VH-VL binders against q0atu2. Designs and how they scored, part 126

Target 1, 119 residues: q0atu2
Amino acid sequence: MLDKKARIRTSREYRNVFEKGKRLSGRFLIIYYVENALDNNRFGFITNKKIGMAVIRNRIKRQLRAIVREYQGQVKNKHDIVLVARAGIGKSSFEGMEKDYIAIMKKAGLFARNANKID

## First folded at step 6 (VH-VL)

Design u77 (framework fv_recibokibart)
Fold by ESMFold2-Fast, scan of step 6:
Order: sequence, then C-alpha cells, then structure tokens
Structure u77 (fold): chain C 119 residues (1-119), chain A 121 residues (1-121), chain B 108 residues (1-108)
Amino acid sequence: as target 1 above (119 residues)
Amino acid sequence: QVQLVQSGAEVKKPGASVKVSCKASGYTFTGYYMHWAKQAPGQGLEWIGEINPKSGGTNYNQKFQGRVTMTRDTSISTAYMELSRLRSDDTAVYYCARDKYYWESLYFDYWGQGTLVTVSS
Amino acid sequence: QIVLTQSPGTLSLSPGERATLSCRASQSVSSDYLHWYQQKPGQAPRLWIYGASSRATGIPDRFSGSGSGTDFTLTISRLEPEDFATYYCQQYGDSPWTFGQGTKLEIK
C-alpha cells in the first residue's frame, strides 16, 4: 500500500501532470511525469475499459501500486508521476509489469540508482 | 481551422546548425504536444522528438539526443527544432505534427507542410 | 525499438481493384496504438486510420483497417484514382515511435 501523501488523488492534480509533464511510453505503461514543489514523490494510476473487465482492472491497479511501492526508494525525489495502463497489460504477468516499469523509469531518467543493483 | 505552417527551405554546410519553425493556429497551442519527424529523400519517416508547449518539457529519440534541441514561444504559438553539427545524412524534409497530450488520443492528427534542409558543401 | 515492416514495398494496381497493404511489427503492438498515414508526392503525411481500425475524419468507407498483435492490414475495397499514394503504418506502442518504410500504391 502507498502512503496517502505519496498518492495523486484529485482530478486537478492529475490534470496538472498531464498538462505540464513529460510523457514516455513502455510496452504496458505510459508514464506522465513532472517535478513538484513538495519534499516527496506522488503517484497516480489510471486503468480504463480497454484493459478488460472491472476485476482485471482492479487487479492491475493493485499490482502496479505494489510495484511502485517496492521501487519508490529508487525514484528521484520531487516528482508527480501518473502511470496509465495500456490495453495489453491485462495479459501480462506481474514480472512483465515490473520489468516494463523499471525500463520506462530508467529511460525517463527518474531512477536515482540502477534498480538492478543491490544497495 | 487547424494549421501548422513551417519555415522555408534551408541550405547548410556540414558542421553548421539549422533551426526550423512551426507556427500553429486554429487551436489552443498549449493543449497539444508538438512532434518533429525526419524524411530523407525517397525514404520513410523517422521520429525525432516531442515537446509539451505548456511546460517546455522535451523528450528526444536517442538517435538525435545531443544534436537536437526543441523549444517553443507561446506568445506567437510557434515551436522550433534546432539540429546541430549537420552531416550529409541530415538532408531531409522535416515535419512538425501535433498530438493530444491526453493519453487516449496518441496519434499525429495534423502535420506541417514540411521544411527541406539540404546539407552540402 | 519496434521495427515495422510493410509489404509489398510497391503495389501496382488499376482503379476498381482491391488493395491489401500489410504492416508487421517486430514485437506485439496494442491495436489502439497502430496508425496509418497517407502521403502524396510533395505533401505532408495525413492521418488516415487510427487505432488499427478507426477511419480519421473525412476518410471514405472504402478504406478499412484491421489486425492485432504483430500483424496489421490496410484494405481499400475499390481503388479510386485519388487513392494512389504511399501509405505508412506507425506505432505509438513503445518509444521511440516508429514508422514502417511505406507501401507505394501506383497505377498499373
């Protein structure tokens, strides 16, 4: 579970990330991201009907939150990041989602450390 | 009516820089990403990068990273692409194209007319 | 990067005939992010089909798109003279965004 302060919660906050942020796409995810004026990172999650039925969308959302939580220590501070799940994500494994997340975050320059290294 | 109007043809020497403009009209300039693409003579299209006109944030294709710079001027609804250290294989028509920043509309719906850049001695 | 391979490179047909243009991706692309553009000599590309199967505004119903995964097709049921052009597929599935090399549709 992510702390409340680490979540993007309001439509206004989501809109800010979409309008002011950069965009980068992976295989299963699109990331929108912008620097914030806070002392922490915040994450938002979007799953739409193209993914599949509600049970699938809810599972995907939970799995993405778990992945983000596991790797939040690798993310450069002071960013608002929205993860948008793509249509194909419903057929991916947890490991597939995790690998895509790591790859896209590295491409975006958002990881402070190499996620493959042990600290 | 949406229009993207690009600057005119350029002839440059190897090693020089070129800056191409794309003036938008007929829509809210800051509501759409602007992309740039390259088309070498007789060849297909190659994506160069994108800019968010609202923030100025950019994302470049790694092939052009280090040589390309994208900027915009919101007061005149104009996007710019500068390509430095020009080589003969940079000879191409360069296009701007717009894309909705909202994730449901990820396609290039309107394109500029293109700018021919020729790099020769 | 995802490589898009279009076939044939050149398709020579007469008005009234059916045209079938193929686009194959080196890895799976969601159909929502596979698009087709038409380009005539000396002109900019124009959005033709988006999301594999949706016609852009003003595009005649003789054009249809289909496909999923790695195989996508653009079909023109009955060619008109104005349809002879180069068609490019494009993926917005994984960065960098890539285009196919194009299929040139020419009059026989």
Scores: ipSAE 0.030, ipTM 0.693, lowest interface PAE 6.3, mean pLDDT 87

Design u78 (framework fv_recibokibart)
Fold by ESMFold2-Fast, scan of step 6:
Order: structure tokens, then sequence, then C-alpha cells
Structure u78 (fold): chain C 119 residues (1-119), chain A 121 residues (1-121), chain B 108 residues (1-108)
């Protein structure tokens, strides 16, 4: 599970990332990201109704949190990052989501070192 | 051929813990969620929770939250459900079951044979 | 939680007759997330109908499922001796996942 301090929690914080942040699109994910003034990274997760019913959206959100947590140590410090699931994510495997996350984070220049699965 | 084979029957005293196993074969273990369900004698089915064998992520029914722990060992394609602080009303057959499709179809296409757990004095 | 209520609790019929089993949800459930399982005494449940109306592999065409919203039905057009079992409906639309209490189909 992600620590409380590593989560974007308020509507104001989400709006800041959307309004001032950069955007990068992957196959199944879109990330919005902006540097913050904190001593840590924070992550937010958005799964819209077009993805599917509540049980599917909740499952996808938990999968994304697990992926983010696994690669957390490789993300450059001082960023607020919001992951938005695209409609097509419902047809993706966990491995597909993980691969897409790694690809977009590297493309954004947000990984401090090559990402490797920690398990 | 897909098979889910569960551990044998257990008899426990109130307050003890029990750990039931479910060994999967015939498919990619990490590609499918594993669920656990309870069936008390003469009663219907009750969902306990789910685990993603790939990540280890779990989601439990609140009725069992705090007493149930689900884990897995990917090296032997085995899922586990541990239930602690056993009470007499935990006497039941416990089933493991897998989702058919990872994302598209959310139903239990294969079930283990069940494990009878008896909690008695 | 979404409560699934099955009726009747017990249905006593003879081979050759038509059976109609009801499953009603306390809240709307998408048909994509309503399923039926068959269970015989001493056996694990078996997937029977998924997504409200799709027969699982190997299930005879005398079985059909229908419904949407809060009202779902499992129909057996002409009962055969092997059909006598308990049938459970189940929803996967919201957490916690829930099952109905079951309809026991017994021979008269």
Amino acid sequence: as target 1 above (119 residues)
Amino acid sequence: QVQLVQSGAEVKKPGASVKVSCKASGYTFTGYYMHWAKQAPGQGLEWIGEINPKSGDTNYNQKFQGRVTMTRDTSISTAYMELSRLRSDDTAVYYCARDKYYWDSLYFDYWGQGTLVTVSS
Amino acid sequence: QIVLTQSPGTLSLSPGERATLSCRASQSVSSDYLHWYQQKPGQAPRLWIYDASSRATGIPDRFSGSGSGTDFTLTISRLEPEDFATYYCQQYGDYPLTFGQGTKLEIK
C-alpha cells in the first residue's frame, strides 16, 4: 500500500497538477506531473466511469497503486504525479499496465535509474 | 487442464488459526485472480476475498477483515488463506476459485474441491 | 452491500417440467456482472450461466438466463434428472461480491 504522505488527496492538489503539469500519454495510461516544493513524491489515481463498473475501476486502481509502489524508489524526488487510466485499460493485463507505466515514466524523464522489478 | 487442489480437512479449537492452501495447475498462475468463499453446513456461499497472485494485492470482505490473510507462493503456484481467532461459526467448507479473464469477464470458472474446517471443543 | 434474494427457496418439480428461478438484487446490477452457479451435494459449485445470459462451456441449451437491472431469471425449459441441484446467483458489480441464498431444485 502507498504511504499517506505519498498520496495526492485533495481536489485542489489534483487541479494544480492538471493546470500546471506536463502530460504524457501511454497506451493505457496518461500521466500528469509537476515538480512540488515537498521533500517527497505524491501520486494520484483517476479511473473514470468509461473504464467500467465500480469493481473493475477499483481493481485497476489497486493494480496501479501496486505498480507505483514497486517502482517508487526509482522516481525522481519532488514530483506530484497523477495517473489517469484510459478506457482501453480494461483490456490490459497487469503486465501490460506495468510495462506501459515504466515506458511513460522513462519517456517523461522521471526515472532516476533504469526500472527493474524489485520482487 | 486447469485444476485447483486444496489441502485436507482440519479440526481446530476455538481461538486457533487455520491456513488452507490451493495449488493451481494447467494455466499461468499469475494471470488470474484467486478468490476464497465460505459455505457453512447446509448454507449458501459467502465471498471472503481475493488476491492478485502477480502483485500479492488483496481485497477482503469487511465481515472477515482483521481475521483473514491471503498470500501466495508463485514458485509453486499456490494460494493460501489463513483465518485466525476461530469461532464455532467458522465451521464451513472453504473454496478457492479463479477468475476466467483477468480484465473482461469477472466470474469463477474453476473451483477447488473445498476444504472442511471444523471448529469444536 | 448488494443483497441477492432468490425465489423460491425450494422448487419441487418432475422431470420434463419447466423450471423458472428468480434472483432479485437490492440495487441495479449490470447484466455483465450477474452469474449463476450449479452445486450438487458434496461437490464444489460449477459456473453455469455468466453475464446473465451466456451458457458456460458444456451447459445444455435447455438452460437460459435473462434479466437486467434488479430482476434476473434462470430458466430450464425441460428438466432432466441431472438438473436437480442448488442454483446460486452471484453479482460481481460491486464489493463485497455477494451470492444469493440459493434455490434448491428437488425431484417431486
Scores: ipSAE 0.007, ipTM 0.602, lowest interface PAE 12.1, mean pLDDT 87

Design u79 (framework fv_recibokibart)
Fold by ESMFold2-Fast, scan of step 6:
Formats: structure tokens, C-alpha cells, sequence
Structure u79 (fold): chain C 119 residues (1-119), chain A 121 residues (1-121), chain B 108 residues (1-108)
């Protein structure tokens, strides 16, 4: 799971990403993204009622957080990124979500081919 | 009421550039993305790209990447699309259209009247 | 990219008849991301149906949209003279956003 420092937490912060950010649509995901003034990336997650019942939405949200966490080091620093799950995501496999995430992040120019870890 | 008013028709030679404007009124200009679409004579619609008027950030269809530039001027609620290195197959009516930046939907509820750009030698 | 193929390209009918316009996608599109526009000659397109089945504001109830997966349909139960126009489907189920080539509904 992502720690609290890496999560978009408030309605105001979500609105800022929607209002100032770019958007890009994948098969199961839409991302909204904007550069922030912080020293780290922050992620937000939206799973609306079109996906299905709360149990399905909660599962999807947990799986998306796990995917984001796994690839966090490859994301260009200083961005606020909101992932919006599309209606069809409820029928996707974990691997399908992961593949879509990687593809859309690369297309957005947010996902480096090689992770350059500078301590 | 909501209106999107575009600049007038243009005639250009191959290799030139054209800049089309779209002036918005009747709503908060920075609350909606502005999209641009192309319609060649007798043909269907083709999406060119979008701009967030609040931030100025753009996202272009790969087919037009490198030849299109979208900008805006918030002081006059106007969006612009510039297409460079014009070819004969760029002859088309160009439309602006608005869309909400929220996750709900990517549909165009209001369109400009269109701008005819003719590219001929 | 997702290719939307509309059929027929031209549909010739008389007022009072039922019209059925098809839009087929090259890959699955969630119905929440399929929309229809009406365009008359010399005019800009106008939003007609959004999310596959929801009528836009002011659109008569003789118009209905349906479909899922790769097959979507716009139906006009009883044609009126003002309905003769070109109809375009549009998707954003995947980037880039694409339109169908259009179905021209013309008077017989």
C-alpha cells in the first residue's frame, strides 16, 4: 500500500489536479496529472459507482494502489497523479490493470524506461 | 448562453502555417477542456487534441504531434490551434468543442461553428 | 486506436419510417464512453446521445441509443423531416479519441 505522504488526501487537492492537470485515457484507467511543488509524487484513486458494488470497488482500489506502489520508483518525480477507474475495470485481471497502468504512464511521458535511483 | 465563436476562413499555400481561434462566452472558460477536431470535405471527424485552459497543458493525437500547437489566452477567453507545414490534405473544416475535465465523460456538449482552411498551390 | 465503423454509409428513408444506425468498434468499448452526434450540412455537430443511451438535453424521445461491447445502435422510431442529417458515433474507451465515418440519413 502507499504511505500517507504519497497520497492525495483532500477534495481541494483532487480538484487542483482535475483543474490544472492533463488527462490521458487508457483501456481501464484515466489519469489526470500535474507537476507539484513537493519533493515527491502523490497519487489519488477514484472508483465510481459505474464499476459495481462497494466490494468490487474496494478490491479494484486496493489492487491499483498495489500496482502504483510497485512501480513508484519509475515515475518522474514531483507529480500529483489521479487514477480514475473506468467502468470495465471490474472485469479486468490484476495483470490487465498493471499492463494498462504501465502503458498509459509511458504514453504520458511519466514512466521512465530505466529507473535512475539517486539517493 | 454558451457560445464558441471561431475565426473566419483561411486560404494558405503548402508549407505555410495557420492559426485558428475559438472565443468562448457564457461559461467559466477555465472550467472546461477545449478540444479541436478536423473534418475534411465530405468526410468524417478526426480528433486533433485538447488543452486545459486553466493550466495551458495540452495532449495531442499522435497523428498531429509535431505539427500542431494549442494555446489559450484567459484574459479574452480564447483558445487557439496552430497547424504548421500545411499540406493539401490539411484542407478541412476545423472545430473547437468543449468538454468537462472531470472523470464523468468525454463528450462535446458545445461546438464552434467551424473554420474552413483551404490549402492549395 | 479503436476504429469505429458505421453502417450503412447512407440510409434512404421516408418520414414516418423507423431508422436503425449501427456503429461497430474494432475492440470493446464500455457503453459509458460511446456517444452520438448529429450534423446537418454547413453546421457544427451537436451532441445527441451520450453514454450509449442517454439523450442530450432537448433531444426528442423518438431517439434511443443502445448497445455494448463492439456493437452500438442509434434508433429513430418515427422519422420527422428535421431528422435527416449525418450521425457520427464517438468513443473514448481508449486513446486517441475517435469518431466513426458517419451515416447519412437522407430522404427517399
Amino acid sequence: as target 1 above (119 residues)
Amino acid sequence: QVQLVQSGAEVKKPGASVKVSCKASGYTFTGYYMHWAKQAPGQGLEWIGEINPKSGDTNYNEKFQGRVTMTRDTSISTAYMELSRLRSDDTAVYYCARDKYYWESLYFDYWGQGTLVTVSS
Amino acid sequence: QIVLTQSPGTLSLSPGERATLSCRASQSVDSDYLHWYQQKPGQAPRLWIYDASSRATGIPDRFSGSGSGTDFTLTISRLEPEDFATYYCQQYGDSPLTFGQGTKLEIK
Scores: ipSAE 0.015, ipTM 0.638, lowest interface PAE 6.6, mean pLDDT 87

Design u8 (framework fv_recibokibart)
Fold by ESMFold2-Fast, scan of step 6:
Structure u8 (fold): chain C 119 residues (1-119), chain A 121 residues (1-121), chain B 108 residues (1-108)
Amino acid sequence: as target 1 above (119 residues)
Amino acid sequence: QVQLVQSGAEVKKPGASVKVSCKASGYTFTGYYMHWAKQAPGQGLEWIGEIYPKSGGTNYNQKFQGRVTMTRDTSISTAYMELSRLRSDDTAVYYCARDKYYWESLYFDYWGQGTLVTVSS
Amino acid sequence: QIVLTQSPGTLSLSPGERATLSCRASQSVSSDYLHWYQQKPGQAPRLWIYGASSRATGIPDRFSGSGSGTDFTLTISRLEPEDFATYYCQQYGDSPLTFGQGTKLEIK
């Protein structure tokens, strides 16, 4: 699980990322991201009803949190990042979501210099 | 030096299954997703799905779900696509294609030569 | 699903002329995930332009790609005989991955 302080929790914080952040789309994910004034990264997760029933949306949200946690050490510090799941994500494998996340984060320039050590 | 070599043409009856192979060489097989696409005679390309060879994880186009199964054998760097309950509109050339993984890209940089599958009575 | 519509369906031109091929998406696609493939009869498709505007390895500079959002274009500044083929656009931005129906470039 991500620590409480590593999660975007309020609608105001989500709105700030959407209004001021950059956007990058991947195969199954869209990220919105902006630098913050904190000493750590914060992540938000959005899964809307087009993805499927609540049980499917909750599973996807848990899997995305697990992926983010696994790679959090490679993310450049001081960013607020919101992951938005696209409609097609419900048909993706865990590996497919992981690949898409890594590709998007690399393309956004959000991974640190040593991030090329991914197995 | 990257090469994808597919199995030969198949002729099947309606209701049968077909399994097409795609043998990879010239790169680390488990480092790249493998995709499959369909091209019916005189038509354009249609994406069927993908497999991640390292884990065997798959993602299929909803249109083919229930009838398609993708697998791989890492010991011989070969990916497989099996299509069951064949219909006449499954007559097509089937292609495998490599997708760069992780830090590389999200496009099909190398394609197999294609396998013609004919479904006839 | 994102539908890609290519126009014209067939483009009849002579060597030496300029060709402009269009690909329109039913909803916005990041240019990073819009690609073009060339296919000749009896052959597999070949990557031609990736990320809307980047030429693949070995592709002549007479080919250029442009566009963003829903409208993308492949341009050939001066046609050579070897350029007559079918061109497909593809989006990798949302599942399922989709291709356009193709534009056949044929000799007049």
Scores: ipSAE 0.005, ipTM 0.561, lowest interface PAE 14.6, mean pLDDT 85

Design u9 (framework fv_recibokibart)
Fold by ESMFold2-Fast, scan of step 6:
Structure u9 (fold): chain C 119 residues (1-119), chain A 121 residues (1-121), chain B 108 residues (1-108)
Amino acid sequence: as target 1 above (119 residues)
Amino acid sequence: QVQLVQSGAEVKKPGASVKVSCKASGYTFTGYYMHWAKQAPGQGLEWIGEISPKSGGTNYNQKFQGRVTMTRDTSISTAYMELSRLRSDDTAVYYCARDKYYWESLYFDYWGQGTLVTVSS
Amino acid sequence: QIVLTQSPGTLSLSPGERATLSCRASQSVSSDYLHWYQQKPGQAPRLWIYGASSRATGIPDRFSGSGSGTDFTLTISRLEPEDFATYYCQQYGDSPLTFGQGTKLEIK
């Protein structure tokens, strides 16, 4: 589970990331990201109805949070990042989602050179 | 009626820079991402990058990173692409195209007419 | 990056015939993010099929798209004279966005 300080929670905060940030598309994920003025990173998660039923969307959200938590130590500080699940994600494995997350974060330049993963 | 109208043809020397404009009308300019693509003579399309007109945030294809700069002016609903240190293989038609910045609409539904940039000595 | 390979490069047919255009991806692409564009000489590309199978506004029903994973097809059931153009597939499944090299549909 991500600490509440590491989560984007309000619609205003999500809107800020979409309006002021950059976008990068991966295989199963789109990330929107912007540097923040805080001392920590914050993550948001969006699964739309194109993914599937609520039970599938909730599973995907849990898995994405677990992946983000695992690699939070590798993310450059002071960023707000929103992960948007793409339609094909419902058919992916956990490993497939994890590999896509790592690839997209590296492409975005958001992974620190020598960070350690957490837990 | 949605329209994307691009600036006219340019002829440049190697080493110069070129700035192409794309003026949007008939929709909310800040509601859609703007992309740029390159088409060399007799060849296919190559994606250059994207800009959010709302934020000014950009993402470029690594192939063009360091030579391309995308900007916009929301007061006149115009997007710009500047390509620097021009080479002969930059000779191409450059297109702008719009895309919705929500995950549900990731395709180029409207394109500009294209701008021919010729790089020659 | 995902490479899209279109075949054939050129397809020579007559009006009234059926055309089948192939697009193969080097990696699996969700059908939601595979699109087709039509381009005529001197013109900008125009959205033709989006999400592998959905016709864009105004596109005749003789055009159909299909496919999933790495194999996608654009089919024209009965060619009209205005259909002779170059068709490009495009993926929005992974950055950088990529296009196929095009299939030129030409009159025999």
Scores: ipSAE 0.013, ipTM 0.681, lowest interface PAE 7.8, mean pLDDT 87

Design v1 (framework fv_recibokibart)
Fold by ESMFold2-Fast, scan of step 6:
Structure v1 (fold): chain C 119 residues (1-119), chain A 121 residues (1-121), chain B 108 residues (1-108)
Amino acid sequence: as target 1 above (119 residues)
Amino acid sequence: QVQLVQSGAEVKKPGASVKVSCKASGYTFTDYYMHWAKQAPGQGLEWIGEINPDYGDTNYNQKFQGRVTMTRDTSISTAYMELSRLRSDDTAVYYCARGRYYLSWDAFDIWGQGTLVTVSS
Amino acid sequence: QIVLTQSPGTLSLSPGERATLSCRASQSVDSSYLHWYQQKPGQAPRLWIYDASSRATGIPDRFSGSGSGTDFTLTISRLEPEDFATYYCQQYESSPYTFGQGTKLEIK
């Protein structure tokens, strides 16, 4: 689970990311992202009803949080990032979602270049 | 069509807790934060807090921190506000209201009818 | 926290008159995050003006909102009997989202 400090918790913070942030689309995910004035990164998530039934949405929610947590250390400091799940995400594998997340974060320039020994 | 319907009036003793419900209909429950506000008799509005109905993240006004708990049940599109350790100055009408956090405005465009909570005895 | 101060607290006027209601913020508020609500006794508040100047659906054109920074105004060009109510401004610039104390429009 992501630490509370690493989550976007307020509606106003979500609005800030959507209004001022940059948008980048992947296969299964869209990210909105903006620099923040804090010393840490914060993540928010949008998984709407269009994705599918509750059992599918709950699986997607768990898997997205796990992926974000796994790669948390590779994300450049001082960003608020919102992940929006696209309708097709319900048919993806865990590996497919993970690959899409990595690709979109790299394309956005949010992953550290040559991050230690792990890409 | 779009409505927020709150539970009925409650009378509680000091020290008790109260849990107010707010049932949403006519829209996608998870597309809007649910806000709660307090209005003491003859007084103005005071924001208590908000909940993300999809992920359950909450944010509370410091004045109510430690006494308020907000939850939701997405299967029945219902939000809840529980206020504990009730005092006489908690006597008020409590409102739920929706606010968009993506796609559109953040104004509280739809409000519940209010729930009167009386703390006495 | 941002404090919103509304003035006057009570405004006594007659139908047909112009009403000007003030809302002043202790810190700058982007106009996109200032909203006005109307409330009548025994009723829930209703969104009246959003984003400082945009009328909510069904609100008569005699109502207008204006302002930026720390000074915001709600104007009613020609009061109708149904307009006598309490009006609250609200800021959504930063949490906690606060309301002004209200301006009560009452019949003189």
Scores: ipSAE 0.678, ipTM 0.873, lowest interface PAE 1.3, mean pLDDT 90

Design v10 (framework fv_recibokibart)
Fold by ESMFold2-Fast, scan of step 6:
Structure v10 (fold): chain C 119 residues (1-119), chain A 121 residues (1-121), chain B 108 residues (1-108)
Amino acid sequence: as target 1 above (119 residues)
Amino acid sequence: QVQLVQSGAEVKKPGASVKVSCKASGYTFTDYYMHWAKQAPGQGLEWIGEINPDYGDTNYNQKFQGRVTMTRDTSISTAYMELSRLRSDDTAVYYCARGKYFYDWDAFDIWGQGTLVTVSS
Amino acid sequence: QIVLTQSPGTLSLSPGERATLSCRASQSVDSSYLHWYQQKPGQAPRLWIYDASSRATGIPDRFSGSGSGTDFTLTISRLEPEDFATYYCQQYESSPYTFGQGTKLEIK
């Protein structure tokens, strides 16, 4: 579970990321991200109705939080990042979502520069 | 003003069916899931199921599976819950409620006023 | 299914006192999926606290929510007459979504 300090929680904070942030798309995920003035990263998660029923959307949110938590130490500090699940993610495996997350974070330049080379 | 307005009280005999309506106003009906919950006299709340108003797909609590059907009519922003083969323990107030899905929490943020369904011989 | 057990079932207190309401889950619930509702007799429930600790719009700051895992708490620092009602916790962690049995806060 992600620490409460690491979560984006208010509509105002989500709006800030959407309006000021950059957007990058992966296979199953879209991220919006912007540098913040805090000493830590904050993450938001959106699974809209196009994904499917609440049971599927809630499963996806839990799995994405677990993935983000696992890799949080590799993310460049001082960013607000919102993950938006794309249609079709409900049919993906946990491993598939994890691989997509890593790929998109690397493309965004949000992982350490040599993360690709670390075993 | 966002609100959900439900149909009026019903009295039914055992074995009959009842269909409760929930009319939404003040927001885009297809943008939020609609949930239904039961509250028997003097008891707590029990979730019955949900419907996606945009696509019409549903998910029901196994306890009600086979007896409940949820539908909607997007032209009049109204959701319906039909409960069949009524028993005396179906006597309850039934609520519709909107599920918010844009953030990382899904809560029932707007509720209908409730519909009392009484099942008696 | 996840069972939510609230304690105590009834709290008899006077205005001005502190109230502590507990909600215990039969298995771990992510705090983002733990919500609290207030219900007064003859009325529909109203969303009160969401994401375990966030107050819904218009809810006074004397109300606070806390907890994680299996243990969650709703606290009212100094009771006002309008606070006497039944409070339900609810989980959205897994289907079927469930509510606790409620804690009735009544005037002593």
Scores: ipSAE 0.016, ipTM 0.635, lowest interface PAE 6.6, mean pLDDT 87

Design v11 (framework fv_recibokibart)
Fold by ESMFold2-Fast, scan of step 6:
Structure v11 (fold): chain C 119 residues (1-119), chain A 121 residues (1-121), chain B 108 residues (1-108)
Amino acid sequence: as target 1 above (119 residues)
Amino acid sequence: QVQLVQSGAEVKKPGASVKVSCKASGYTFTDYYMHWAKQAPGQGLEWIGEINPDYGDTNYNQKFQGRVTMTRDTSISTAYMELSRLRSDDTAVYYCARGKYYYEWDYFDYWGQGTLVTVSS
Amino acid sequence: QIVLTQSPGTLSLSPGERATLSCRASQSVDSSYLHWYQQKPGQAPRLWIYDASSRATGIPDRFSGSGSGTDFTLTISRLEPEDFATYYCQQYESSPYTFGQGTKLEIK
């Protein structure tokens, strides 16, 4: 579960990330990201009607939160990051979403080196 | 309903600047991004950039970066595109078009009528 | 930037014939971010097909869009005189957003 302070909560805060942030697209995810003036990272999640029915959207949102939580220690400090699920995400596996997240976060320069699990 | 009305044709000399306006009506101006595109005679469309009318933040195509400036006036629901240091290859019709920053509106659903800018010496 | 290449550049056909217009992307574009616009001489472009396959409001059912990845197609099953225009594909996958150079449909 992400702490309340680690969540983007208001429409105003989401708008700020979309307007001032950079955008990067992955296979199933788009991220919008901007440096914040807080002591911590904050994450937002958007699953819209193009994805499918509420049951599918809720599953995707839950899975994305789990992925973000697992890798939160690897994210560079003091960023607001919004994950937007793309229309095709309903066809992905959990592992597919996880790989896409890691790939786009690395491409964005938001991950510390080697964000993958160590054997 | 939704309308985007652009300013009239302009004739400019090389090195001058031109400022084109796009007046929106029929929707909440600050809810949709405004985009600008160029179409040279006999050629296709080229995206120039976008402005968020709510806060004025802009994102420009690198090809036009340094020569283009986009602004807006929310009191009259009007967006502006200024192109400086004009060259002959800037001769084109310039369009404004509405887009949405949220995922749901990933297309240019309404367009202005276009403004012809002619650059000649 | 993503380059969209349309083919053919000009397609000469008669009313009643089937038209197939192609759009190829230099890298993968999610179908939800590929759109088609129709433009007639002296007019602004008009949204025609969005999300690769969804017809915009008022667009006749003889128009269909398809494709995924790098290859997209706009098909007109039976050309009417009003369909002769230039069609542009466009990607909203990544900035800078780009258009193809257009396919001009002209009467044979």
Scores: ipSAE 0.015, ipTM 0.549, lowest interface PAE 7.3, mean pLDDT 86

Design v12 (framework fv_recibokibart)
Fold by ESMFold2-Fast, scan of step 6:
Structure v12 (fold): chain C 119 residues (1-119), chain A 121 residues (1-121), chain B 108 residues (1-108)
Amino acid sequence: as target 1 above (119 residues)
Amino acid sequence: QVQLVQSGAEVKKPGASVKVSCKASGYTFTDYYMHWAKQAPGQGLEWIGEINPDYGDTNYNQKFQGRVTMTRDTSISTAYMELSRLRSDDTAVYYCARGKYYLEWDYFDYWGQGTLVTVSS
Amino acid sequence: QIVLTQSPGTLSLSPGERATLSCRASQSVDSSYLHWYQQKPGQAPRLWIYDASSRATGIPDRFSGSGSGTDFTLTISRLEPEDFATYYCQQYESSPYTFGQGTKLEIK
């Protein structure tokens, strides 16, 4: 789904975002984000065991990737962004996760324009 | 440098409430979860709950559910834990502790100095 | 909830000796969610070992953690006087997050 260049792949890259980035919490998601020196955005995803069994974690990871992919064109360029799923995300619907993602990204000022409103 | 400074010792009667504060400095307050733990005299540690300082979301240990309330004030980087309907077995040192930001439900890397709460008639 | 049982409750040893502290979980805990804290009398706990085997910043290499599943161990290869304290294991596998009752390491 996401181009390999649009994914945060290594532990070192994840660590950089956590240690140097800003953090914002949503109801079901936490994002860590920092400007990068690249020509594109990169996304990372963390679904910890506290969310539930592997089948639930894998479903959530797939759903988050789909949400990120759908809205990637609205995200301001040159950012590394890590999405961390909170324990309660297992009870959320796809629409609930999507709404939370949009709200957090708007709060972070990471959407390129306010004209691209999705409610 | 990171520091968590808690309010001073309290003496309360059974049935009263106590509110303990934890003032954070040396880091961005909203970037880390704040946890609270209880340690009765001569006993081990017991987790009470956590708060997300950014959103204010809380999660409490069932043993304290209904008696504990966690809040925060981001303007002064301070977290609060209020315990109501105090009993004698609530006599303990209460600690705040920061949750690690890069898996913030992972471990407690910095702790406050503790607040002794004594409940006696 | 996951119950952590530490043994022994008290371990009496001399400086220079090897210490082995055990932590047993009532159900499986991923090693990435098992941590150890050191506490001295009158002080707050301090993070000592995280993710079962990683030393926290500043912790001497004589300390090592190991284990998986339900059985975890904290080992001190050669005790120094400053190592005598109470050590607590803690699980972060599931809420409520729990601590063991502690092992007090005391001078013989």
Scores: ipSAE 0.007, ipTM 0.571, lowest interface PAE 8.7, mean pLDDT 86

